# VHH binders against O-phospho-L-seryl-tRNA:Cys-tRNA synthase 1: the designs that were tried, part 10

Target 1, 364 residues: O-phospho-L-seryl-tRNA:Cys-tRNA synthase 1, of Archaeoglobus fulgidus (o30207)
Amino acid sequence: DFINIDPLQTGGKLTEEARQALLEWGDGYSVCDFCTTGRLDEIKTPPIHDFIHNQLPKFLGCDVARVTNGAREAKFAVMHSLAKKDAWVVMDENCHYSSYVAAERAGLNIALVPKTDYPDYAITPENFAQTIEETKKRGEVVLALITYPDGNYGNLPDVKKIAKVCSEYDVPLLVNGAYAIGRMPVSLKEIGADFIVGSGHKSMAASGPIGVMGMKEEWAEIVLRRSEKYKNKEVELLGCTARGATIITLMASFPHVRERIKRWDEEVEKARRFAAEMEKLGIKQLGDNPHNHDLMFFHAEVLYEISKKAKGGRFFLYRELKSRKIHGIKPGLTRYFKLSTYGLSDEEVDYVLNAFKEIIEKYS
Below, E stands for the ipSAE of ESMFold2; O stands for the ipSAE of OpenDDE; V2 stands for 0.75 times the mean of E and O plus 0.25 times the DockQ between their complexes.

## First folded at step 1 (VHH)

Design x05 (framework vhh_7xy4_2)
Fold by ESMFold2-Fast, scan of step 1:
Formats: sequence, structure tokens, C-alpha cells
Structure x05 (fold): chain B 364 residues (1-364), chain A 119 residues (1-119)
Amino acid sequence: as target 1 above (364 residues)
Amino acid sequence: QLQLVESGGGLVQPGGSLRLSCAASGFTFEDYAMAWVRQPHGKGLEYIATITSSGSTTYYSDSVKGRFTISRDNAKNTLYLQMNSLKPEDTAMYYCAADFYGSEWYDYKGQGTQVTVSS
């Protein structure tokens, strides 16, 4: 009976089919799409091989796809496969720390593309081009990564122009779509990039950790190379890495996910309405304006001022929202916070807006 | 598990410069505003500077405005304080602080790093 506005959970809310699958397959079953016998062979909606090798590539707009243990494993697989001694990866400053850490683990030097300042926090094609050009003076650039959207501001950079920039510098591009794939339409082919990764537990109504990875066919022989000894095992994925319950929940939710991305314009409209109403309360949405995603970052000086004098101090907002059955703002945040409206009904959106209004009025 | 480790302090003459660093671990550094606070011997904590979670907005106490610059590197989980034109009055133990809650600059402080401006 709680309304959940946590960006980490709104796109990962399980379907009823996924909840049933979780209960049935929750006993620690493991899975491999190369397996020819076993309990997983009983799963027919969709069959695992068809899901990974036919349905998923079509959904991502790519030639070849895999499931992974989260978007983290997918990013590392690409980075490690392309890594060379003293080579560089160029990635946007709005990247998740796991992108940076994956590059470090792969032995890559890292160059960050700067974001613009308050209030926009934008990653521009111009800054991407400049960073690639400067980095090439220091060493070989084997990969570029763009976060689309980022997990703080919900900004959607001009990914098609960024892909064109990368292509002009002969640098392959990985699109990190952890907050896009499963929420909005995304096509690797239409973007013109080389790799795409998504997060099932963030955006595909699946239990975590589970991720998806897509690529152009020319990269598959490098990234998905097979073990010398175990011919049905792919080196970068350590063979068979998908967990039973997580992949099965992803598969069970997939028909719903394919359908829901067709309604992305409704989620964008919902987010814009939410942001406009928050602005009337003195709570400013930062980043892209007009906003094009359900994940939004807010600057709330009014709530910060209240926190200095309210009973409960900085925890006042968390307590006030909790008393109104709202989850998702980290305890103690008042001045700056992110939230998501993904999957909320209009009534739920209005309820959350009214909660912020009542809280501000109470402490005025 | 949550930890802040300051470094870069030392003895310096008036008019000198120092750069302090704070290495953060055990929390999602990029999600929280960070602050520098200081404590002169035998006195209370004094707020110096705050930087928002993204690094886009900074705030300074009047005593250091124009002389000190706060910055952060979210990829490295590191907070910095560039201190220029140091004065004897700047002598203090300097603490990195995580502003988890937006109302207290010293909610969680590290071990500190001593800055001594002689004279």
C-alpha cells in the first residue's frame, strides 16, 4: 500500500508472472542457455534459447545478445575484451561508478567527458569529441561509453550525434541503457553504436542481478569468444553466469516489457506534469528541460530550510513521506534528491504531489 | 565500513598554500553533499565549505571565501580543499564531513588532518 518512487525499483517492479516464476524457481536453480536437458527446459514462455538468441536481439535492435549478471558484467565483458596495454576508454562524467570500476578492473586508462554545470548537467557531442581528440594524444582509445540516461539527473544526451562523433574518430561506442532498456524504445541499429547494455532489475521488471548485452556481429567473435577446453562456454561471461530465478523473472516479464515500452510517451508526459507541479512548490527539476525521462533530480531549497527547524531535523522529510505511505527518498535527504514516476497511476502521482504540498504547508 | 580519511595537512608559513584530500568509502559518495569543517585547538567546529552531490554548486564561509576552493571527483570518491593565502587564524584540525541530511555539516567526520600556519 506504499507508493514507491525509488528510481532503482520503479522499473524493476515484478509482474505477477515474474512473481510466480520467482516463487517456483527461487530454490537456487542455475541456468545455461546451452543446456539441452533439465528443469529449465520446462520453461516455454518464452523458451530460454529463443529469448536470448532471437527475441532479445530484435528488442535491442542488434545482431547478437546475451544475458549477464547485471549491467556491470556486460560492461566489464566489453571492456576486458577490448583492453590493450596502456589503452584508454572515454566515458561520460555522469557515468555510474560501476562503469569506472569496470574500466579499472579491465586495466584501461580512463578519460571523463565533462558535463555542463548547474542546472543542466548535460553531456554534449562537442565535449565528447574534444575528450576523444585529447585522449588520442595520450594513447589508443579502444572504447567510448555513454550513459543513456544517467542515474542521477535522468538526462538523455544526443546519443545519435555522440555515436556519429565516435564513428568519425574510429572509436566503438557502448551505450549504457540501464535506465532506458525496458522503459523506453531503444535500438542499437538506429543509434549507430556498437554495444548496448541494460539492467533487468532496474528497468525490465526482473529480480536482480540480471542484465542484457547487445552488439554488432563484428564484435561478437571478440567479446563472445569461447573457451578452448569448454566449447559451449564464453570466456568473458565465465561460461554460464545467469542465475535461475533472475533470468526466469526477466523472461516471464518480457511480454509485458515489450508492450509497455510502446507507452513511453505517457511516462514522459507524467514526469513533465510532476516536474511542473513541483516547480509551483518551489522544488526545481534539474537536468534536461523539458525533461524526457521518468528519473528526475530535484533542488528543494524550501525543504532544506524546513529541515533546519523541523522536529526530526534532516529526517523530517523521510518521516513525513513514510507517514503518508511513500517510499523512495533516501532518509536524510532534503535539499537534493532523485525520484522516479515510472509506472505510477495518475492518482498515485497526484497523491505524491499533494504529500509534498501538505508537508511544505505544515512547516510554513 | 563507512569511512572518511583526510590527508594533505602540515606546517606552512602565512601566505602559503596547501591542498587537502578526503578519500571516502562505504557509501555512495556521488549521492551526498560533502563539506570541510575545522576545529581550532580548544574551540568549536567551524564550517568552511560545502559542495553539492554533483559538484555543480559550492558554498563558503565568509572567512575563507576567495582563498579556499572546494572540489570533488565522484569517480575517485575523493573530496578536495585547495587552500591559498593561508593565515595564522586558519590553524586547525580539518575534517571532511558527509552531509547525509542537509542540515548538519559534521554528521559524519573523518579522523582529520592538522593544518598549522606558523607565527
Scores: ipSAE 0.000, ipTM 0.111, lowest interface PAE 21.6, mean pLDDT 86

Design x06 (framework vhh_7xy4_2)
Fold by ESMFold2-Fast, scan of step 1:
Structure x06 (fold): chain B 364 residues (1-364), chain A 120 residues (1-120)
Amino acid sequence: as target 1 above (364 residues)
Amino acid sequence: QLQLVESGGGLVQPGGSLRLSCAASGFTFSSYWMAWVRQPHGKGLEYIATISSDSSTIYYSDSVKGRFTISRDNAKNTLYLQMNSLKPEDTAMYYCAKEYYDSSGYLDYKGQGTQVTVSS
C-alpha cells in the first residue's frame, strides 16, 4: 500500500522468493559455504557453496568473494588486514560513517579527499591524487577507498580514473558499492580496483545485515588468512560466524538481482525524468548532472519557505507525504532531502510527482 | 544436447598422480565457470575446485589445496584436474560440472563421472 522512496530501502525490498525462503529456512540454522550434508544441503536456489564460490565472484567481476555481516564487516576485514603502525587510509569525503569508523577501529590514520562545492559535490581523480601525494609525506598509505555512488548525492565518480590514480601511487583501492552492487552493473576487473564491497539489505533485495566482499586473488591470502589452530576458519570473518536467514534471503533474491541490473538504463531514465519534473516545481536536483543513479539529492527552497508558515512547521512535508501513503523523507527535512526512485513503476513515479505538486499548490 | 564426458580415473597407489579430463559439448564452454566435484561411496557431493570462464579465478577446497590443480583449454572445450600426492581419502567418483545458476535441477549439469581409487 505505501510507496517507499527511502534510498536505504528501495534496493533492499525482498523478492517473493526471498520471503518464501525466509519462511522455509528462517529457523536459527547456522550456514556454512562448505556444508554438503544436512538440512541446509537441501537449499537449491542456489546451493550455498556454489553461490559464494562460483556465482558471487562472477557477479562482482572478481577472483574471490565472501558474504559478511553487512558492508561494515567487509570494510573492516580489508582495513584490519592491511593496517600497519602509523599507516594511513585515504577515503573520499562523501564516505559513509561506517567506512570512517572501520578505519578508526583498525587503528588507521585517515585522510579525506575533499568534494567540490555546491551544486556538484564531486570527488575528482585530481583531488584523489593530491590527497594521496600529501598523505604519503606523513606516512605509508596502505589503502584508498572510493564510495561509488555515495549515499547522499548519488554521485558516480570516475572510478576507472580513480583506480588508475591509485595504481600509479601503488595504493590498493577498495570500491564501496553499497548503492551500486545489486542495482547496476559493476565489475571489479572493469574498474581496475583491488576490493569491492556491497550491501545486501540496501541493494540486493535481502534482509539485513548482510554484505558481500570481492577481491583480487593476490589479496585473498592476506584478507582471508586462516586461524593457525583451526585451519578451515578465516580470521577476519571470525570463522563460522552464523549468517542465518540473511544469507538465505540474499541467495533466494540473487536470480532476480542478476536480471534486474540488466535494466539499469531504465532506472537512470526514470530518475532523470523524475528530476526534470521536480525542477518544474522549483525543486532542484543537486550532484551529477545529467544524473546517473536512482539516488537523488534535492534542494527545495519552496518547501523550506512553506515550512516557516505551515501549522506542522518543519514536519509538514513528512505529514503531507505520509497522508498520501509515501514514505522515505525523514521527519523534519524540507529544504534538502534525498530520495530514490529505484524499483518504482512509472505509475508510482507519477503518483509521487503529483504528491509534491499538490503539496506545493496547497500551500501556495 | 548438453554433454560432459570425464576420463582419466583409475586405480593408483597412495602418493601417486592422475590427470582427469572433461570434454564438454552442447553449450558455449568458454562462457561458463566449470567445477570438479566428487562423491565418495555412500557420502554426499563435495566441491573440489572451480575455475572462471577465463581462468583468472580459481578456488580449491581445503582438502586438496597444494595437491590438485584445475585448468581449462577453451579452444578444445576441455576441463582438467591434475591430482598429485593422492591419499586413500581421495577415493571417489569425480564429476565435471557446468556452472550452476538458480533453478532446482542444475546439479544434474554433471557428467557420468570417472572413478578414482587410491589403494595399495
Scores: ipSAE 0.000, ipTM 0.105, lowest interface PAE 22.0, mean pLDDT 85

Design x07 (framework vhh_7xy4_2)
Fold by ESMFold2-Fast, scan of step 1:
Formats: structure tokens, sequence, C-alpha cells
Structure x07 (fold): chain B 364 residues (1-364), chain A 119 residues (1-119)
């Protein structure tokens, strides 16, 4: 019935199988890949174990993987494990607030890699190198983090070159792929980074909170270190991996997710077509151009001008879209907004484009 | 009353094949994921395979991957397990189970069907 263009939800829409799984497995008891006792072990441990220890590492292109209570737990686990007194993390300026807050919680000093100016907002390998070099004069850099893509502009930085820069400075790199893993092909090995994190409820068609974490074998002994008292419990995960219905929905959606990433070129073409049609209406796509992701950030001066005269003021756009059964743009936004075309049919894309066209024509 | 009735077991030689069936009644079969589990004499239950309500999502244990195929016919309320390249180690009582309640599958398993692989 409604078309949803919210980037937080387009990649997290549950499959039919995941919806059935949520309803049937929501009554429940916690699970973990380390549990080997009781009735649960007899039926669920083998599929969960295979998913976490065999299927997930192959999917992420890494040696070792875990599921977590969201991408934020994964980021904190890495940061806290590597933290040292007065040490620094270097992260891109387009990072999600949870990356910054995780670093603060870990007691790390933070250096931000600046983005380029309007309209591109790019994170470059050159700015990464400069920031690492300058920060090393102030203290030990224990980690770098790149957001790939960022959640505002949908920019895909040159992550392979950034990984090479980090390697040349002997700094491990964490790739935050919350808007990549489960939408597009991503491989830690092909990137040449040390850690990768994803968000199941944003991009892997799973109920939240659920995340995935992958790493090189050399880091597993540090990040996945075990409790002194409880030898089968990992300190940074406060024991076990993510529990309950969320992991079951992730597993139920996983075959679909594995197949859909093969169609990433179609999603990119869809996004580019959408952006080109929006530009004909006077709505400019900002960030990477040509755009390489489903998440797009727009500058709509035409809608801003309409909002000054429209009966609903700044809320006119939200109301007009809602009346046309379109959800996903935050109420009050007119001049700048983000949206996602991920998973939309060509007919749905055309419907959304026509809605913007009709709205502009109505207020002309 | 929820009821599961397994059938199709028997004695086969190593390398042989069998097809197991599970007839379900007393619930809306298509709404529930189903599983095949087995229990060798004097040992615990071992998971074999699971299948979603629609049939599109399937998982296998490593011990049977490539040899066994799980399927379902929702119009007939029936679950199947095609077993190929059978080994003596596959000898067990085979049960189908509903995945309706987390940790409660045993309450909804059937009476079982015996598979014996020997020369």
Amino acid sequence: as target 1 above (364 residues)
Amino acid sequence: QLQLVESGGGLVQPGGSLRLSCAASGFTFSNYAMAWVRQPHGKGLEYIATISGSGSTIYYSDSVKGRFTISRDNAKNTLYLQMNSLKPEDTAMYYCATLRYFGSYKDYKGQGTQVTVSS
C-alpha cells in the first residue's frame, strides 16, 4: 500500500520468511553459538553455528565473524579492545554519531578526516593520509574508521586506497558498512582492511537490533578474548552474540540477501535514473556524481520556495507525499532531504517521481 | 490436536536411498517452519534440516549437506526428506518437528520412523 523511501528501512524490510520466523520464534529464550546444552542445542545450534562460523565469514570475505546487538556494539567492541591511555582513533567526518560516541565511551581521542565542500562532501585518501600523519604527532593511532557509504549523502569513498593508506601508516582499518553489507557486494579481503561491520536491520532484511562483525584472524584473539571466569564467554560481547528472534530473522532473510546483492548494478542504475529525473524538476542530487548508491541526498530549492507560501508551511511536502501514500521524508524537510530507492520496482520509482512532479506543478 | 505422522523408513544398504514423509494435521501447516531431526539408539537428538513455511529458506547440517534434500507440499500438509548416498552413520529414528515454539520442538514431534543402513 505505502511506498517507503526511508534509507533506514528500505534495506531492512523483512522478507516473508523473516516475518514468519519473527512471529513463530518470538516466544523465547536466548540463543548463542557457544551454547551446547539443553533442548535448544539439539535443533538450533548447528544452523546458527554454521551461519556465524561458516556462511557469514564467506559472505563478508573475512576469517572470523560474529553477530552483535547492532553495528554500534560491533564498533565499540573493536574500539574498546584496541584502546590505550591517550590513544587516538582517526575517523571520517561523515561518520554516524554512534561511531563518534563509541570512541568517546572507549576513552579514545578522536581526529576527524574532513570532507570536501559542497556539493561533493567527499572523503579522500589524501585527507585520510594527512589526518593520520598529523594525529601521529599527538599520540598513538590505534584505529582508523571509514564509513562506506555514509548515511547522509550515500557517498562511497575509495575504500581500497584508504585501506592502503592505513596499511602504509601501520594503522588497522575498520570499515563501517551499515549501508553496504546486505545491499551491495563487500569483501574485507578485497578491500584490504582489518575489521568490517554491518547492520542487519538497516541492510540485511532483519529485525533490529542486529549487526554483523568480521575481522582478520590476527585480531580475533584480542577482540574476542574470553572471560577469566567464564571460559566460553567473550568479554566485548558481554558473553554471547546477539540473542533471540533478531538472529532468526537475519538467518531467514540471508538466502534472499545473498542473492539480492548480485543485482546491485540494477539498484545503482535505478538510483541514477531517479536522480536524473529529479534534476529535470530542479532538485539536485548532492554527493557522488554519477551516484553509486541507493541512498541519495537532494537540494530542492524549488520545494523550499514553495514552503514559504504553502498552507502547511515546511510540513507541506510531508503532507503531500503522505496523501499519495509515500513515506520516508522527515516532516518539515523541504530544502534538503535524503531518500532511498533500494528495492523499489520501476513502477514505484515512476510513481514517486510523478508525485514530486505533481506537487511542484500544484504549487506553481 | 496437533499431530505429526512420519513414514518411509526401513532397511537399506550403504549407498542406497530413502524418502521420508511427515503428514501434519491440527494446525495451519504453511504458517510454520518445519525440521527433520534424528536420534541414533542411545544418543541425543541431532538436527538434520529445516525449511521455512513457504519452502524458500532451507538449512542443512554439515553431516548431510549434499546428500539429503528437505522439501514440503503445503497443499498436502506434508514434509519430505529425500536421503541419498546413505551411510551406516545415518542409522537413527527420524522425527519431523514444528518450529512453532522456541525450545519446545519436542512437544510437537511425531512418533518417528526408523532408518537402518546396514549390509
Scores: ipSAE 0.000, ipTM 0.154, lowest interface PAE 19.2, mean pLDDT 85

Design x08 (framework vhh_7xy4_2)
Fold by ESMFold2-Fast, scan of step 1:
Structure x08 (fold): chain B 364 residues (1-364), chain A 121 residues (1-121)
Amino acid sequence: as target 1 above (364 residues)
Amino acid sequence: QLQLVESGGGLVQPGGSLRLSCAASGFTFSYYAMAWVRQPHGKGLEYIATISTSGGSTYYSDSVKGRFTISRDNAKNTLYLQMNSLKPEDTAMYYCARDWYYDILTGYDYKGQGTQVTVSS
């Protein structure tokens, strides 16, 4: 079997309970979260309604929560709800492409908060404030978005100070926690933001596509507004939240996910050990230092130089790792790449480190 | 502060040549792949060429392949674009760009203020 270091998959590995739920309910049909009966509620404890309306808000530290068809539906629901003619959204330059595309689809103008230079690539509260101030001169800023952490560097910006900045400019803040929610402790109330979004299939040990959305009560009346004709159906979710096998896997994994976030410090220590050992090989971890996340971005000039002479060219690293049963670095990447140590045993971490050492020695 | 300062543009006749330069400062130049992109008046950005960190690999758009040559001098923190057999269609503002993933369409993270190239009789 392969050791998987792909950041898209490390936090989404199913629990045993979720795997059994997927087998049992793979052919299941959706049930609305306003339904009080059904086979899904009869065999799952807690019932789906209690999960969405009581357990999930407590976990996210928010007033109101929903399950969505992936994090991208959650982001679009917020953006579309707040969109106005010629309005702007301010989002960090490290954002996922789906945040940018969701804003385009919502008809919003986009202003990007610049990141700092190599090697840090940081999103600062100061750059956030400057971008909001400058954008307000061009039009109404209806939303700000911070990626926490980003999916490239694994940087955890000072989200509490960013939330304070947004509040001072009267701009609501959406925290995109696709790589945080289900891995590390995150609370909307503790951050002081307005919306929070997570990805179940990336970080909550659930089958995809599934996302979670949390918000302050004041925004629920706007974002979760109901259909004029179908009074129990929410417009931005096109009537009803995602249900069936995906939500059941999320629910089955939830007790484990709720407990595993309490051990986040162990994952951070693991990532720091991995980065320190890579540094000894001449492979530098970029971004936050000391690093505070399992997702890490590396600069490997040594591997880039090898690629110029290796038989496989730029694909040599992918092939060498595959031959050692390691999956997760995109084919063709050598000089810069990202990976995740999330959920790896110490033995698996040592195996991956030794693989990089052997590859470098082989070509040196 | 990161700076990219382009120079070498101007007016040339069709079939002529120009050499553009880009002086980089405020970052470790040798750590980054670099690119040239252009923007004709009233149109979108068009990718021209990318060069690897060492200068060992180069990539070109089909519109300039065989006519333009990208190069770099890491000791001088300078990027170059040698433009030969210039056509009226090459008229544009030319920008030096810092590439972050070797893909200028999604991956460049900064570009300079530009230098104008005009190809006419």
Scores: ipSAE 0.000, ipTM 0.106, lowest interface PAE 21.0, mean pLDDT 86

Design x09 (framework vhh_7xy4_2)
Fold by ESMFold2-Fast, scan of step 1:
Structure x09 (fold): chain B 364 residues (1-364), chain A 118 residues (1-118)
Amino acid sequence: as target 1 above (364 residues)
Amino acid sequence: QLQLVESGGGLVQPGGSLRLSCAASGFTFSDYWMAWVRQPHGKGLEYIATISYSGSDTYYSDSVKGRFTISRDNAKNTLYLQMNSLKPEDTAMYYCAKGEDYSLYDYKGQGTQVTVSS
């Protein structure tokens, strides 16, 4: 069995409940949450409708929630609903490519809020305000998006201050919480934003693609508007939102996910311990310091220097980690890489730390 | 202090070629992935090409793949973009960036304007 430190996968490991549910309920039945019938109607703890319409809004701290075909569908639904000819979306420079692509698909012009320089790579409320102000001179800003945290550095920007900035400019804010929802406590109401999006297969121990979205009630009338002819079908979500295996695994993992977010401080302490030990090896954690997330970005001059002389060149690190049954660092990366400690035991953390130590000693 | 200085832009006819250069200083150039990004007037930034620290790996946006070539000379601390078969839609300000990919790059240069007109 491999130890997995890939940030895309650490929060998406299926629970045993989800694996069992997948075996029992995983046939490819496509059913909407408004008309759950057939085999999926046998799921009573909770029924799919109760999960989506009662449990998810409470979990996200919002008025209205939906399950989507990945976080990408959720972001597109919001952007497309708010899109106007020649309108703009303001999004942070640390955004995931799928946020940028969703805006392109919605026909929105895009303005990027710049990050600060090495070593912090921060998105500040000040830069957000400046970018909104400058963009408003070019056209209407219909939406702002903040990545919380980002998928590169694991930075947690001051999202409450960013929400206040957006509110002061009368711009609705979408919080992309793909690496937050299901890992750490997060509440749309507490942030003061308008929309929140999560990724079930990244952070909610579910099979992908599956996403969640939450919003204020005022936006539900716009984003979740129904077809004029087909009154039971929501325009943006292709009518039927619940799909087979992915929602089954999300629902089965959900009790565990609700409990595990209560232990977020333990995951942060684990990440800080990992970073402190890596620094003793000459591998510096970049971004927020002290770090507040399990996703960490490292600067490893020592590994880069080894790669110049090692037989495998830049691929030496990937090969050495793989030989030690560690997955998660992209092949060819040595000088800079990201990883996640989410869900690792103390023994697994120590194993990974010792692997880096042994690799450096081997090539000394 | 980190500096990236772009040059080589100008006015060119459709089907023509240009070679952009970026002179880097204030950091160890050979230790970083480098990129070219562009911004047409009134539009967002577009990732064009990246190159690994040794030059062995390159990646291109679909809009320029097969027409543009990114390269580097680590001895001269210089990044290049060879642009062939230029089209009017290639008209943009071109920026040199330090980093691994679009989401990790620092945009430090003032840019060089490329205008393709018939």
Scores: ipSAE 0.000, ipTM 0.179, lowest interface PAE 17.7, mean pLDDT 86

Design x10 (framework vhh_7xy4_2)
Fold by ESMFold2-Fast, scan of step 1:
Structure x10 (fold): chain B 364 residues (1-364), chain A 120 residues (1-120)
Amino acid sequence: as target 1 above (364 residues)
Amino acid sequence: QLQLVESGGGLVQPGGSLRLSCAASGFTLDYYAMAWVRQPHGKGLEYIATISSSDSSTYYSDSVKGRFTISRDNAKNTLYLQMNSLKPEDTAMYYCAAEEGWYYDSFDYKGQGTQVTVSS
């Protein structure tokens, strides 16, 4: 009933197949590519082993893939595997906090690649190169991480050039694709990076927490190294991959997700149309312009001015949108906010645009 | 530019009272959610009181509920923490924090804090 424009939720909305799978298989069963037994052996669309070991690597454009307990576990597995005493990771300033915290947990020193200023907030290959070169003077750089796109502005940096920069400095690159994998085409081999991470509950129409991890074959022996005692258990995953309803919903949604990424050009056109119409209302899209993603960051001085005098103050926008059955902008935001148009119909996009227009007219 | 300056800390006896102040510049307080957080020496940060923006809804940690009151004076652009019935466990460095306008879940510490010591 409600239209949801929250970037954390638009790519994670369950498919009908996933909803039916959740009802049939959601009873707390443990499931993984090694441990499938009893009732879970009946899951055939796809079989769990085929999904993890054949379909997922092909989808990610990589040699080896795993399912994880969220993108957080995937990032930590890579960072912890590559960590050395006093070593550094170089990551972009637009990174999700979980990337930074994973590096801290792995015992890595962190160098941040600065973003450019308002209005672009860009991570450039040039700033990436400079940060790697400066950090190498302080210690060994064992990993670089690029957020593609970031979760604040929806910026898609020049990831192929960043991968070339990393390779020139002999630094492996981890692509954090939490807002890309499952929404848009992404291929590790096309990018030329070493690792890729996605979020099932943000972008692959799955229940959370669930993540995916892909890598080049050369890294598998290091990252997916096995327990000394339990030969079928991988150390970084604490034995087994994700278990329960989350992987079941991910697998059930997967055929739909493979097809929907082929229509990414339509999602980009939808986002650009939305941004152009918002600009006519005095609400400016920031970051990449023209924009190349469904996640958009807006600067709305008009809404900020209204909030100073409106009943409910800064919460007026949240309340006005909620009264029109629109969810997704955090309560209290008016001057700056992010939203996503991913998966919305043209009629839903028009409804949201009209809601902003009516709200501005009401308070003018 | 957002800037926060804390003041009002000091030495008090158990059962005493203090009022902490946080003077803000570069923004209007009623636009931002505000928090008081504290850090005892050698321990982690604890969020003790939060006030929402325009509707002034307040939240308190269980350790201070009924004893501390968060408020703001938008005309003076100042946030307050009224601390009553102080206990030795309230000894900590106190910081005020403001949400960044573009990041709802981001509270930045802009000041150096103000020390509160409760000792008999």
Scores: ipSAE 0.000, ipTM 0.175, lowest interface PAE 18.9, mean pLDDT 86

## First folded at step 4 (VHH)

Design e1 (framework vhh_surovatamig_d1; at its last look DockQ between E and O 0.01; V2 from the best seeds 0.00; counts 0 for: pae O 14.8 > 2, placed apart)
Fold by ESMFold2, look of step 4:
Structure e1 (fold): chain B 364 residues (1-364), chain A 120 residues (1-120)
Amino acid sequence: as target 1 above (364 residues)
Amino acid sequence: EVQLVESGGGLVQPGGSLRLSCAASGFTFSSYWMSWVRQAPGKGLEWVATIKQDGSEKDYVDSVKGRFTISRDNAKKSLYLQMNSLRAEDTAVYYCARDSGSDYSWFDYRGQGTLVTVSS
């Protein structure tokens, strides 16, 4: 069996319960057979109403929750609901591209909070504050967004302090938790932010695309505004959202996901051990140090130098790992790559570490 | 200015042969690993073959081993792909690609490609 170290996949492996739910409910609109009101979130069998209005708010630490067609649609909904002519959004430079294009689609001007230099690439509260202050001189800042963690380095910025900064400037904060919600404990209320989004298919063991969105109650009337003509339809969500396999697998996996986040400290220690052993091999972990997430980014000059001489060139690492039944590093990557140790046993971690050691020794 | 120009594609019956060529200019050709990649209709890019700077090492995707041969002529700054025993599944646009040395863009330059169609 293959060991999966792809950060995009390690939090999205389906549970057996989710696989069984596909067999029963996998047709695209099967949940709509039980809809009596024209609203997805009011369906009680299967128990979508309880999931959205009871389970999700508790899990996200928020007042109001919804499901969306991926975290990117949730981010767009928040941005578009707050958008005004000539307004600005302030977002971190480590953001996922879908945050940037959601802001463009919403018609917002974008100010990027610079990351620090090599090797940390961190988003600091100080840079966040400076960018908000400078941007307010140019126009109204209607929203700030922080990626927690980012998908490049796995950095977890100080979101509580960033939330305080945003509050002091009277700017609502959206936390993009696509790699956090479903992997680690996270609470909107504890952070002190206004909106939180997560990815079901990246981090909540669901088939995708599906996302979750949470907010303080004070924002619900704006973000979840109703159509004038179709009074039961929420405009920013285009009415009903995730249906069929995506919402059913999310719901079926949810009990497992709720339990697994309690073991986050074990995942962090496993990642730190992995990174420390990689550094002994000359493969440097970039980003937060000590590292605080399962997603890790490496600078592997030793592997790049091997690639100049090895059979297969830049593809040698992919082939060597594949031959050892390890997947998750894209073909052609040697000098820089990211991986995730989420959900691996200690034996699997040791196997991957030994594979890197053997590969380096083979070409030494 | 780096340029890669592919040629030699065309329509061929199953079992036939084609030889693809790639003319390189604007860089030190002999300093780079070179590859052929292909894109079948409606599919993503697939790596086909790679050859070391000095030509001493070659590798192929399993589906073409024994049928395709990659080669290079550093004096002529040219890369070649000899394709024998062609099958319908070999139908694709074939691209000549230079190894970027960067892991974020596994090829930093490729040409416009040359179409190979295998059908009866």
Scores: ipSAE 0.000, ipTM 0.240, lowest interface PAE 12.6, mean pLDDT 89
Fold by OpenDDE, look of step 4:
Structure e1 (fold): chain B 364 residues (1-364), chain A 120 residues (1-120)
Amino acid sequence: as target 1 above (364 residues)
Amino acid sequence: EVQLVESGGGLVQPGGSLRLSCAASGFTFSSYWMSWVRQAPGKGLEWVATIKQDGSEKDYVDSVKGRFTISRDNAKKSLYLQMNSLRAEDTAVYYCARDSGSDYSWFDYRGQGTLVTVSS
């Protein structure tokens, strides 16, 4: 009965259909009863084949898709497949830690595209181009990665222009859409990217861990190469990936997810309204302005000052929000925090805003 | 009190047409996305179509694309579903539904429904 404003969770709450499906398919190997080929993506009952080969590619705007155990596994699969000795990956400074760690795990050198300064923290096509150019002087760049949006500020970089830049330098582009796919309309083909990954448990209302991976047809033979010994198994996926509660809930929620992305404009408007009202309270929204995503990052000096005097110190905000049945701000945060308005009703948005207002007034 | 009242259902032969109507009251109709959902005998609730507040955006379940048209009149607080080329599999109780805009549900209110039977 809490209002949840945690960006990690707002897009991941299961639908009723997913919850029902979970009761039936909760066992880890529950979808394997009628696996005849040893391939997860070829299972017809339940209709995983149709989902992976028909529905998901269409949804992602790609040629070939797979489900993975999270976006991070998908990113690693791509990086690992493309990795060469002493090769480089270029990725935005706002990248998720899992992107960075995936690159390390794959044995890639990493060059970061710098973000702009406060308050924007933007990743620009120009800086992207410059970084690629400079990095190419150091070695072969086998991949570029852009986070769309980033999970820190909710900024949406110009991915189309970035894709063009990458193309000009003959560098394939991977779009990390962990906070996009399932929330907003996104198409690999429209962007002009080579790869796109998403998070099922973050943004597609599925049980985790689960992710999605899309690619152009030309990459399938590389990324989805098969084992020498086990000819039916795709090496980068370690054979079978999601095969229980995760895939079933993903599929069960998918019709809803397809629909809700049509209301993305409303979510953006909601976020902008929220940000505008927060500004009236002296709490500044950082990043893109106007903001174009439900994930927002705030600078709240007023709350920071309160935390210096308030009982409980820096934990006062968490406690005050919790007492008002609002969940999502991490304990100990006051000066800087992120939140999401995704999925909230107008009334809930107002409730949260009023909560902040009341808290500030209480300590003033 | 939010109220949605469906009408226009009936018996029709395959290939026939029906137009469903929904009268809304008790809320600002023009502020909400609206949807049609249906429930076939022995099956669960299925989404059929959705329309934006100003009617500028529409979406349909794949099985009805090209055959069904959703529309609305905000002045009359009414929602419509024109159903052409009806099939036996379209047999269901059709409900008018107010979209909640929430991530957790397609709709927060729906009517009592109107029965559509497609049979030769």
Scores: ipSAE 0.000, ipTM 0.214, lowest interface PAE 14.8, mean pLDDT 93
ESMFold2 (binder alone), look of step 4: mean pLDDT 83; pTM 0.846

